# Ledger of designs, part 41: VHH binders against Radiation response metalloprotease IrrE (irrE)

Target 1, 256 residues: Radiation response metalloprotease IrrE (irrE), of Deinococcus deserti (c1cz84)
Amino acid sequence: PTALAAAKARMRELAASYGAGLPGRDTHSLMHGLDGITLTFMPMGQRDGAYDPEHHVILINSQVRPERQRFTLAHEISHALLLGDDDLLSDLHDEYEGDRLEQVIETLCNVGAAALLMPAELIDDLLTRFGPTGRALAELARRADVSATSALYALAERTAPPVIYAVCALSRQEDEGEGGGAKELTVRASSASAGVKYSLSAGTPVPDDHPAALALDTRLPLAQDSYVPFRSGRRMPAYVDAFPERQRVLVSFALP
Key: E = the ipSAE of ESMFold2; O = the ipSAE of OpenDDE; V2 = 0.75 times the mean of E and O plus 0.25 times the DockQ between their complexes.

## First folded at step 20 (VHH; framework vhh_gocatamig_d2)

Design j5 (from p2 with R102K; at its last look DockQ between E and O 0.79; V2 from the best seeds 0.00; counts 0 for: pae E 2.2 > 2)
Fold by ESMFold2, look of step 20:
Formats: structure tokens, C-alpha cells, sequence
Structure j5 (fold): chain B 256 residues (1-256), chain A 124 residues (1-124)
């Protein structure tokens, strides 16, 4: 495994260990495990938050939405966890420097935040109950109170069979001159389980006769044999599970 | 009665320096977050800098490296040292007190007291 993959695994372990001692994963409960670190909320302009190890303070922007504050807090807790692991910090400084080191640290803190907000036990329970489906994706996002995109990546990472997950939504077509006028269903984000060698690009149109489009139009879940609609026009056979949610559809493509 | 009184504003040339002061009374100063805001003609008030009770500092990107916020709890005062002033820094500067409180499972915050303001004009 790469140095980055090893660092991500360690960050997930640190987040899981921290989370095991918490009474819950709401903003108030997330602070329960912090010893000697003060949480404070204040105006921060366009910054979401910061961790100040000198003063032992986590700062959260007081004027952003509560859901954003929660994610930011999990991210800053991950900074504190990373800085408290001398071996991980040393390994990062051995491998990276300058702007690249800063980018890697921010990536790891996003990984830690995701692991803290979406415990492996929750993901495994949902996979057992619903299988690797669009419904499991919807339930993870709802139960963990995270974005569908965050849930999509976390679910895909723990899915053993070959599955592509996607979040699809209507978008306005972009024209040469002015903005677009027609709406079309497109892939907003996708990710696949570890064994899958195919990718489904963001922006890929979903044909109007596809089960995902039908599920969105009817607002009824639909599961049937169909295909993965690649941007190239290629149509790879797949069992499609489409779960409509408000203005979008959460989709899984189970591959043979 | 809570009071915040700014002083130190005035006319200064580009590249010059000023120190703003805010004298506080009527509350336990060391227990609060203090901020500086500014309002230029025709614009909304905007955050300039803030300092927590622990001493952590926050700055707008445009002033970081030029402005320094500090506090003196013995004098119940917060300061803004402004160096390398630019025409764009011309504004009325306000001292403010920030609070936050738990509401259910979340936190909310706001500014509950403002000073009267002190005018800073940066002009050749």
C-alpha cells in the first residue's frame, strides 16, 4: 500500500478509537472525548474553523449552518488526533513537504471526519440490512446526517461485491451563449467498491428511459436488470437499484 | 451596564500605522470573545479580527500580516494595531462582544454589544 493509503488507514483507526468513547455523534457529543481542548464559536469570516494547538482551542465559525459546523468540528478533532500521534506525524514529514504536506494533512482530516461521523459499525449494519443498494446509501446519509456524496464514498469503501454507487440529479444544460434551458438527469458523484475497474464520471447524462430516470419521475424505488450508462455511450450490464429522494436519485449498479 | 468605547481613529497616509483601543466596562472582560469590525461607506459591516478568551486570534485574509489584535485583561481593553494601511482600510471601526450558547444539540452565536465606532481615514 502507498504511504498515503497507510496514513489514511491510521487516521481512520484514530477516529474510530476516539468515537468509541462518545455518547453520540451530534456536535455537543463530539466534544465529550476531548481532554484539555476548549471548543469556542466565533465569527471567522469565510473560514469554517481552525485548531489552535498553542492555546488548546478548536474554533468553529458561529455563522455557518449547524450541519457544516458539525463536519468542521469533526475535521478539527481529526487535526488534534493527527498532531497527537507522533509516529503518523513523523511519517508524513518524512514523505511530504511544503504545500503537498499541507494538502495531505487536510485530506487526512477529511478522512478522519468521515470515519468519525460514519462509524464502520453503522455502515456494516446498513449493508447487512439492505445490501449494497441505493436504499443503503440513502439510509447511511440519513442516519449519519451527512451529505449523500460523503455517504457514497464511505459506503463504497466498505462494499465487498462489485458495485458502482451514484448520486444523480437534474441539472440545467449549458448552452454556448447563455445558460441552459432544458433539464437533464446527470451523475453528480459516483464511487465503486474496491474490486471494480470502471468509473462513472460526474456530469455523465442518464438516459430518460433508464431505471434511475424513471424512479425519479415516478418517485418510486425501482430495482431491475439494466446497465451502467458511461459517458462514452457504452452500456455495461448491471442490476440497478434506484432510490429516489426529493430532487435526486441514489443509485447502485451491481456488476456480475 | 455593558459599554465598549473605541478610540485611536484618525487621518493617516497610506503605509502608515494606527493603534485602535476599545475600553470595556460592565462585564467580566476576561470571559468574553472580543472582535473588531469595520464599515466602509456604502458597505456592510465586516469582521476584521477577533480574539478568544484563551488568546487565539482570527483575521480577515486582507488584513492578516498587517493588523494585530491583542487584549489586556488587567485593563479591560482590546487593541487593533494597524500597519501598512491602504486606502481600502478606510472605514468606521467597531469593537464588539461575541457570545454563543447551546440550543439543543447545536450551538448558535451572535454579537450582543457594539461600540460607537471610531473613524479611520487612509488618504494621501
Amino acid sequence: as target 1 above (256 residues)
Amino acid sequence: EVQLVESGGGLVQPGGSLTLSCAASGFTFSSYILTWYRQAPGKKRELVAGITREGSKVYMDSVEGRFTISRDNAKNSVYLQMNSLRAEDTAVYYCAREVYYKTGKTYTGGTDYWGQGTLVTVSS
Scores: ipSAE 0.493, ipTM 0.829, lowest interface PAE 2.2, mean pLDDT 89
Fold by OpenDDE, look of step 20:
Structure j5 (fold): chain B 256 residues (1-256), chain A 124 residues (1-124)
Amino acid sequence: as target 1 above (256 residues)
Amino acid sequence: EVQLVESGGGLVQPGGSLTLSCAASGFTFSSYILTWYRQAPGKKRELVAGITREGSKVYMDSVEGRFTISRDNAKNSVYLQMNSLRAEDTAVYYCAREVYYKTGKTYTGGTDYWGQGTLVTVSS
């Protein structure tokens, strides 16, 4: 656990250092610090991207959405950064092997990607301005031009008070019947701040009378005392901030 | 006129090998990404392999380790060496040219030209 934490910290440093030299954070600008590496878009099937150190090429799947492409690019850049750090690589090889090593590397590259696209300063600024709220989550996703899910994890990691963030969206109940199946609001992703022992599982239904559901229906932000809707049916008291956006609602649950 | 012409398809036994060729004309070959697709009966066309201008290669999972894509810019050709062929590899194989371009702050890309295809049948 300590080795992984240290590696993550190092990846964040690498990403921050790299990011500091960039003229911007659009797809083209993200490549500015990687001399000799070519960015190439092409169909890649189910794969989002790849870094080819032999040919000095970053490949991005041309068939994927732009937001995903940008994150993938940051991920692949993180691969390049990781490979450029001999000390980090050595430590990783000392601690991990085989498939586990590969998994850890992928995790680290995700950490790097997030750090590159969502700098700590940006997150801290948003938390200061908006607090640990659904609105903060929405703003982070928008300003960083990342998925709400990506923003959610990053925000949770830097949130000091006990908070659960969630992205909720309407799902079609695959009920077999011919009838216009009632759209149900469910948790698509969630993440908690450090020290929070509770988790809100993906797929958890949000009741129609819950502030998150009301916010989505009215298209107005809503903040009030309510509860975390756990899949178990347990209702944990929380202050809920719900920010509706299109067909989703970004939610924070402040725990006592 | 841009042309892609596949060759090398045929009947082969399981475990056998086959090399497909695609001859390109009508464009600066070295400037483009080339790909192989395949379409089996009743199935959707799927990417098999791709090769960048720089020589970087991409494979679908099911063919990785068995298939090798390569290009010869001097001959304006792209190849697909297929080893350890399986019945599930039976399909029409297509050569394709890939393009991408910047649109504002984003990139778009896709196949803009296809060959006519060559049939590969793996059957005992």
Scores: ipSAE 0.771, ipTM 0.931, lowest interface PAE 0.6, mean pLDDT 93
ESMFold2 (binder alone), look of step 20: mean pLDDT 82; pTM 0.807

Design j6 (from p3 with I33S Y100S Y107S; at its last look DockQ between E and O 0.62; V2 from the best seeds 0.00; counts 0 for: pae E 2.1 > 2)
Fold by OpenDDE, look of step 20:
Structure j6 (fold): chain B 256 residues (1-256), chain A 124 residues (1-124)
Amino acid sequence: as target 1 above (256 residues)
Amino acid sequence: EVQLVESGGGLVQPGGSLTLSCAASGFTFSSYSLSWYRQAPGKKRELVAGITREGSKVYMDSVEGRFTISRDNAKNSVYLQMNSLRAEDTAVYYCAREVSYKNPKGSTGGTDYWGQGTLVTVSS
């Protein structure tokens, strides 16, 4: 495994270990395993949060949405966990430097945050209950109180069958001026299970006659044989499960 | 009654320095985080700096390296040392108390008290 892959795996372990001892996963409960560290909410401008090891404080921006705060908290906790692992930290310093190191650390902390908020057991349970479907994705996001995008990545990582997940939402067509232009359904985020060599790019338009579009229009879940709508115009056969929620549709594409 | 009273504002030349003070009363000062905000004419109020009860500090990008927030718990005061002042720093500066509280989703926070503000004018 690449250095980064190994580091990600370690972060997941750290997060899992930490999470196992928690009484819950609300913002208060998330702090339970961090002795001597104080959680403080305060305005932080454009910053979401910070871990201050000098003062033993996790700061969370009080001006952001609670859902974002929770993820940020998990992210900052992951910072603390990472800093507490001398071996991991050493390895990172050996492999990376400067801005790249910082980027990698941030990536790892996001991985940790996701693992903390969406434990493997939760994901496995949902996959068992709902299968690798758009509904599973929706349920994960809801139950874990995370963004659909965050849930999407986590779900894809734990999905054994070849599946592409996508979050689709309405966007304004670029060509139409400030006026009431027709909204187009596009992929906002996508992730595939391990081993799937195909990717569905963000911004990919979803045709109006596609099951995902129909699900959004009717506000009814839809599952049927259809295709992956690649930007190239290629249509790859897939069993599509589309779960509409609010102004978006959570979609899984099961590949043969 | 909770009170926050700012002082130290005034006219200063570009490149100059000024120290703002906020005197707090009516609550256990050491138990709260404090922040400085500013509002320029025609603009929204914005965070300048914050300091936690533990002493952790936060700054907006535009003042980082120029401004320093500090607190003296014995004097129930928070300060803002402003160096290398610029015309764009002209604003009414407000002291604020930050609080943490619980909601149905867990813990969160917000600003619950404001001072009356002190005017800082940076002009040649």
Scores: ipSAE 0.816, ipTM 0.951, lowest interface PAE 0.5, mean pLDDT 93
Fold by ESMFold2, look of step 20:
Structure j6 (fold): chain B 256 residues (1-256), chain A 124 residues (1-124)
Amino acid sequence: as target 1 above (256 residues)
Amino acid sequence: EVQLVESGGGLVQPGGSLTLSCAASGFTFSSYSLSWYRQAPGKKRELVAGITREGSKVYMDSVEGRFTISRDNAKNSVYLQMNSLRAEDTAVYYCAREVSYKNPKGSTGGTDYWGQGTLVTVSS
């Protein structure tokens, strides 16, 4: 019932309505729902993009990779959708000011971008078909053509049972200098379904005997009772589903 | 022949102001986005500001609020108004024409023409 939750729900509705009229969700298809707005690619330094409502232009940084351009475009479309909804804009100005308002608007535009690229119907179908698993995470990323991290957050948002999702990948051990060269499996990103009180920090090492490490090493999916490997060393019991993909492993931890 | 000719550089004290101009010829000016870049001694050339065909503007964080880019399509010119100048703004400033190249999943871009540059020196 919070103002932010209501604003997020409205943003998702705006994104869903916009998406329903599109021929597809690739970069060029995303613009088909806008009228009178020009898409321009140009250098923007460290900024990914911008929406200029006065000149009716969406700017996308021409110096970044195409997959980042696609997410940024969805984000800027969300700015346009938000600014075109007088009730939502009024509610935000009633509740937030200054820097906080700017932060909330950026959060909402990320919510809108995710909803546009990963429709709720797709996520719900994958959860029904595969359950809240590493495989569902992999399928969402593949079908929506988004990063595993973006898919992870969207999947967690719509998962009802208590689950922690993680993307894990090998990293160089920085505490071992010249001549070491060892790599260890670490958490790159994680998110949990609603109501889960636990967090799994980015950078957390995954032990070599954990199902996630074994799945990556063997290149075979593995699902079994195991644990959440917290940074503190605590090992909380969980049903682990580990799905290896290329040089990473997509993991779910189902909690009791 | 595409040409971009910068002018307006010079020596100025900290806190001072300068207006740079870039006169363009040999192409349909109103159809292109244009940018200002700068290169300080020992550093790579970096974007300062850009302006789209439609007039939308982009600035690097270090100059936002102090610099203003503008264009006049009737005069085939782009301008950079530089206020509150600092020693670190000392550089050769270049006018650039921006293009983008479509690819299957988006667009990438580049600068296809550069001016010869105009030197701005901010010194006490």
Scores: ipSAE 0.483, ipTM 0.820, lowest interface PAE 2.1, mean pLDDT 89
ESMFold2 (binder alone), look of step 20: mean pLDDT 81; pTM 0.813

Design j7 (from p3 with S35A M60L; at its last look DockQ between E and O 0.81; V2 from the best seeds 0.67)
Fold by OpenDDE, look of step 20:
Structure j7 (fold): chain B 256 residues (1-256), chain A 124 residues (1-124)
Amino acid sequence: as target 1 above (256 residues)
Amino acid sequence: EVQLVESGGGLVQPGGSLTLSCAASGFTFSSYILAWYRQAPGKKRELVAGITREGSKVYLDSVEGRFTISRDNAKNSVYLQMNSLRAEDTAVYYCAREVYYKNPKGYTGGTDYWGQGTLVTVSS
């Protein structure tokens, strides 16, 4: 656990250092610090991207959404940064082997990607302006042009008070019957700040009378004392901030 | 006129090998990404392998380690070496030119020219 934490910290440093030299954070600008590496878009089937150090090429799947492309690019850049750090690589090789090493590398590259696209300063600014709220989450996703899920993890990591963030969206009840199955609001992703021992599972239904559901229905932000809707049926008291956006609602649960 | 002409398809036994070739004409070959696709009966066309201008390669997972894509810019040709062929590899294989461009929404790309295809049948 300590080794991984240290590695993540190092990746964030690498990403921050790299990002500091960039003229921007659009797809083209993200490549500015990588001399000799070519960015190429092409169909890649189910793969999002790849870094080829032999040919000095970053490949991005041309058939995926632009937001996903951008994150993937940041991820592949993180691969390049990681490979450029001999000390980090050595430490990783000392600690991990085989498939586990690969998994850890992928995790680190995601950390790097997030740090590159969502700098700590941006997150801190938003937390200061909006607090640890659903609105903060929405703003982060929008400003950084990343998925709400990506923003959610990054925001949670930097949130000091005990908070659970969630992205909720309507899902079609797979009811077998021909009839227009009632759309149900469910948790699509969640993440908690450090020290929070509770987790809100993906797929957790949100009751119709919950502030998150009401916010989605009315298309108005809603903040009030309510509860975390755990799958177990447990209702934990929390101050809920629900920010509706399109067909989803971004939610924070402030825990006592 | 842009042309892609595949060759090398045929009948092969399981475990056998086959090399497909694609001869390109009518464009600056070295400036483009080339790819091989395949379409089996009743299935959707799928990417098998791609090769960038720089020589970077992408493979379908199921063919990784068995197939090798390569290009010869001097001959305006792209190749697909297929080893350890399986029945599931039976398909019409197509050579493709890949393009990408930036639009206001981001980057997009795809195949703008196809060959006529060559049939590969793997059967005992």
Scores: ipSAE 0.698, ipTM 0.898, lowest interface PAE 0.7, mean pLDDT 93
Fold by ESMFold2, look of step 20:
Structure j7 (fold): chain B 256 residues (1-256), chain A 124 residues (1-124)
Amino acid sequence: as target 1 above (256 residues)
Amino acid sequence: EVQLVESGGGLVQPGGSLTLSCAASGFTFSSYILAWYRQAPGKKRELVAGITREGSKVYLDSVEGRFTISRDNAKNSVYLQMNSLRAEDTAVYYCAREVYYKNPKGYTGGTDYWGQGTLVTVSS
């Protein structure tokens, strides 16, 4: 295992330990676990937040939407947890320096935030109840109150069978003239379970007769044998589970 | 009556320095977050720097490393040291008091009091 994989595992452990003492995962519950750290809210322009280790203060932008405050708080808590773990910090300084070190730290704090907002127990329960499906993806996003993209990455990471997950939504056609009304169903984000070597690029069009497009059009879930619609035009056989939600469709592609 | 009075503005050449001061009265200064904003003609007012009760600081990206906010609770004053000034820094600079409130999903807040402003002009 790589140094980054080990650091991610440790960050998830720290997040799980912090989360175990919480009454919930909403913004107010997340702050409940702060010890020796002051939380303050202020206008911060385009910055979402910061952790000040000198004064032990977490700063959150008071002028952003509540869901962004929640994610930012989880991210800044992860900074505090990371800086409080001498072994993790030492391992990072042994392997990284300069801008690379700062980028790794931000990556780890996103890993920590995801682990705080989407506990492994919740993900495993949803996988047990619904399988590795578009429904499980939708339920994770809803129950954890996170973006579908965040849920997608967390679900893929814990899915054992070979599955590609995708969030698909309507987008504007390129080169549209006056009005610009034509829309095309495209992949917004995708991630795959461990061992899957295929990727589904953002922007990839989904054909109108694909189960994902049909589910969105009818507003009814569909599950059937179909294919992964790669941008190249290749169509790889897959069992497709498409779960429509408002103006998007959450999809899993179970591979043979 | 809450008052915030800015001073220290003026005309300066590019690369120069100025120190802005804000004298506060009418409230318990040490209990509040203070900030500097600026507004160039035809532009929206933007946050330049803020400082918490504990001394934690936030800066606009374009001024970080050049500007320093500080506070002196004994003098009820907040300062903005501006170094390496550029033409883009030309604006009226305002001292501000920040507040926030808990709501069911998170927090909201903003500026509840403004100073009258002090003009900084960076030009040859």
Scores: ipSAE 0.543, ipTM 0.845, lowest interface PAE 1.8, mean pLDDT 90
ESMFold2 (binder alone), look of step 20: mean pLDDT 82; pTM 0.824

